VHH binders against Low-salt glycan biosynthesis nucleotidyltransferase Agl11 (agl11). Designs and how they scored, part 10

Target 1, 357 residues: Low-salt glycan biosynthesis nucleotidyltransferase Agl11 (agl11), of Haloferax volcanii (d4gu70)
Amino acid sequence: MKGVLLSGGTGSRLRPITHTGPKQLVPVANKPVLEYAVEDLKEAGITEIGVILGHKGREEIQNLLGDGSDYGVEITYIVQGNPLGLAHAAGCAKDFVGDDDFVMYLGDNILKEGVVDLVESFESGDFGAGIALQEVENPQQFGIADVDDQGNVTQLIEKPDEPPTNLALIGMYVFSPAVFDAIEQLEPSWRGELEITDAIQSLLEDGYAIDSHVVEGWWKDTGKPEDILEANQLVLEDKSLKKRGTVSDDATVDGRIELAESATIEDGAVVRGPVSIADGAVIKSGTYVGPYTSVGPNSTLEGVHIENSVVIGESSINTSGRIVDSLLGKGANIGSADDFLPEGRRLVVGENSQLKL

## First folded at step 21 (VHH; from dd2 with K58R)

Design ee1
Fold by OpenDDE, fold request of step 22:
Structure ee1 (fold): chain B 357 residues (1-357), chain A 117 residues (1-117)
Amino acid sequence: as target 1 above (357 residues)
Amino acid sequence: QGQLVESGGGLVQPGGSLRLSCADAGFTFSNYAMSWYRQAPGKERELVARITSGGRTRYADFVKGRFTISRDNAKSTLYLQMNSLKPEDTAMYYCVALYIGTWTDYWGQGTRVTVSA
């Protein structure tokens, strides 16, 4: 079985963060989202991975993943010209996949349980495809599966106005090579995209059985800032956290803390986990780092009270203020305006920034 | 670099039949999804029928069982058997090959079908 990892898209909903990089490289608990996918595939025994590249972030993704050797996998890069839908992207992998079954993994998704169960379930029978399902509150926004009393898939509908169920297809699929034949006959949806849901429906119509796997753990599509923060919280809650860095004697550290080797918590700093602090990060005196905060590499925090936030990296935060529920882009500089006249906020804000003051 | 050459078009009376052929050159025919499109004067191009590399067929609603798309991979040839032809079927018919691995398509030059009493 092979892996097909989709790493396309514009990441428009994550702007301004994605102005300078692909959404798949946004860190969750100080790990790029894309790496979770690679690890999941590897865990399932999949070591041959095709990475579908979009227009944005090709070099960055290639720099991150390389040839896959650092991850114990073999990576082949496939360029998708235009983002014409998930089925379109899947089609691009036809030559790579050949006659093999394959897992298609959306690179902006994180799944707690990985894909081992999905793969094993698929292999337990004769299926054209395997899908992972999760109950959602807003089924109109997803591909939806209708299932019978025995759990057999009877219909798949992309973003139905009247969804028959609340079972949404999440961003992990298992396909037989038959999916390519289905893709060949697809027409663009009303959105102008070739929908993977339609491809699976086509398989069903052609007589293929569809394996349905209900996800037991949490799943997150990291499409917007809130999703990143939530994913960060979820991962930090579940992750084994290790302290390898330096903690000063007069620092207060409570709870689970991941502290990278070159990270430092200085005297007078207070850190309450779960928290992840990356290499080169410095937590200085007077600083409070609260639960579900990730501090990215080479960041310096001084005097700030921060919680439930993601500092992506290379940032300097020196203020007595409180920061909550925030996603801070790489290289952010936050200071105090206390010494400046007249009194007031001083902002240099990039395109599509969102501020709650 | 692929090339498609259509043949079989012509003048036929209403209710008559034609068999269109499309021969490929320059690509692996069996790997391609094949389609027939048509364009009538003053109208938009529309899909008539499609056959996947695996042999699955799909037809436009207006076909209503009158046309049959088929392929012979050994001969690298696509066919469209057209029965019960109507005046509204008058159009230029194009053969199209699509390879989804690269999403590359090739178009023939077309063959003209005229249905008239």
Scores: ipSAE 0.824, ipTM 0.927, lowest interface PAE 0.5, mean pLDDT 94
Fold by OpenDDE, fold request of step 22:
Structure ee1 (fold): chain B 357 residues (1-357), chain A 117 residues (1-117)
Amino acid sequence: as target 1 above (357 residues)
Amino acid sequence: QGQLVESGGGLVQPGGSLRLSCADAGFTFSNYAMSWYRQAPGKERELVARITSGGRTRYADFVKGRFTISRDNAKSTLYLQMNSLKPEDTAMYYCVALYIGTWTDYWGQGTRVTVSA
C-alpha cells in the first residue's frame, strides 16, 4: 500500500500566516501539520509516499520532508498543475500509485487515532474504498455519507443543501486503483472542482463495497486559525510531554510541560501545562504561560500573560498585557506601549490580519 | 505524442445510422479515458459520450439511448454507433483521449456528420 499526501491549496483562510508559507507547515504543538500525516502513514506501514504539491509552498514542503529519509519513508513529489479539486489531485497520483492500494491523506488534517485501523479494516475485505466519518454540526460544508440501519453507506453527497445525515467524510481515505476509473468519468461540480466524494459515489454505483468507519477520536481540519488553536489543545492534551530544557530554581512549573533541549524557563516565570516550548525559546521573568500554549522555536517571552495560544516561532513578546486565543505568525514582535505618548496602541498590521483589541 | 484519427462521418438522412471510429496511434490506448465531442456550426462544443479505461460509459442527455460508445483496446479504436440520427445531430465529431495521470488530453481532427433530408 502506498500513501498519497495532498499538500496543495492556497491556505487563504489562514491569512496572513500563509502569505509567507503553506498552511501545511503551520505548527500544532510545535510540529508542522504535515508531519502528523507522514507519521500516521508510517505507523500504518506505508513507507512509499507521494506528495501532491500545489503552487504554494513547494520549496518549503520539500525542504521539510526532503526525500523522506528523516521520517523513515520514501517521498516522491508530484506537482498538481491546477487546483481542480481533491479528485483531480488524486488523479495526479495515478502513475505513482500504479496497481497498488493507497491511502489518500489531506495534509491539513489531523486525526487522533491515525489511519492504522482504517487501513487494516480495508485490507481485511474486498473494498473499492475505505472512508472515515465523523458527526459534524455543519454537514453542508462536507462530503456527507448516508448510511442504512446496519451502517452501510448507501449514498455519498458533496456539500448537500439538505444533508441526509450529519456524517461527514474526514480527510483520510483508502482507495483501490478502481478509484482512478471513477475519476476518469467525473464532471466538475457546481464549484468547478472534481470532487472525491463523487468519485467514491461512483464506485458505490458500480457495485464496489465501501468500508466505512465512524471515528471515535477527535479529528481536525486545520483550515482556520481557530482550528489550529483547537488542534493545538487536543494534541497537547494527548501528547506525551518531555522536559529536556532548563528550568531555573525560582521558576514555577506545573502540569505537563514539553520543554525542548535548548529551551529555558527563567527565574520568576510561571508555566502551567499542558504547554509546549520549542528549542531556543526563552521564558523570562514575570511571564505566565498558561495551558494549551505552544511557544515556537527561538521565541522570547517577557512579562506577558499568554494562554491558549500558538506562537509559531522567531517571535519576541515583551509586554505586561494578556494574550489569549491567539495565533502569532513567525517573527512577530509584540511590545509594550506603556511608555509612549499619546496613550494608545501602536499597530503594524499585515494583510488579512484579524485583531480583537 | 499520440494521434487520433476519426472516420465514419458523412451525409445521412434523418432516422439513419452512422458508425464513427477513432483510431489511436502512438500511446497506450487502454490507459486513456475516451470521449466523443461534437460541435455544430455556431454552437459550443459539447460532450456526447465518454468511456473510461475500465469501460464505464456516460452519455449526454440529448443522446437518449440513440448512441453507443465502445472501445476495442486490442485495436486501439474507439467507436460511436449513432442510430436514429436527427438534423440537430449535424456537427463535427471529435475523438478525445484523456490520461488523468498527467491530465493530458489529445484531440482528433474530427469527422463531419451531416443529417439532412
Scores: ipSAE 0.838, ipTM 0.933, lowest interface PAE 0.5, mean pLDDT 94

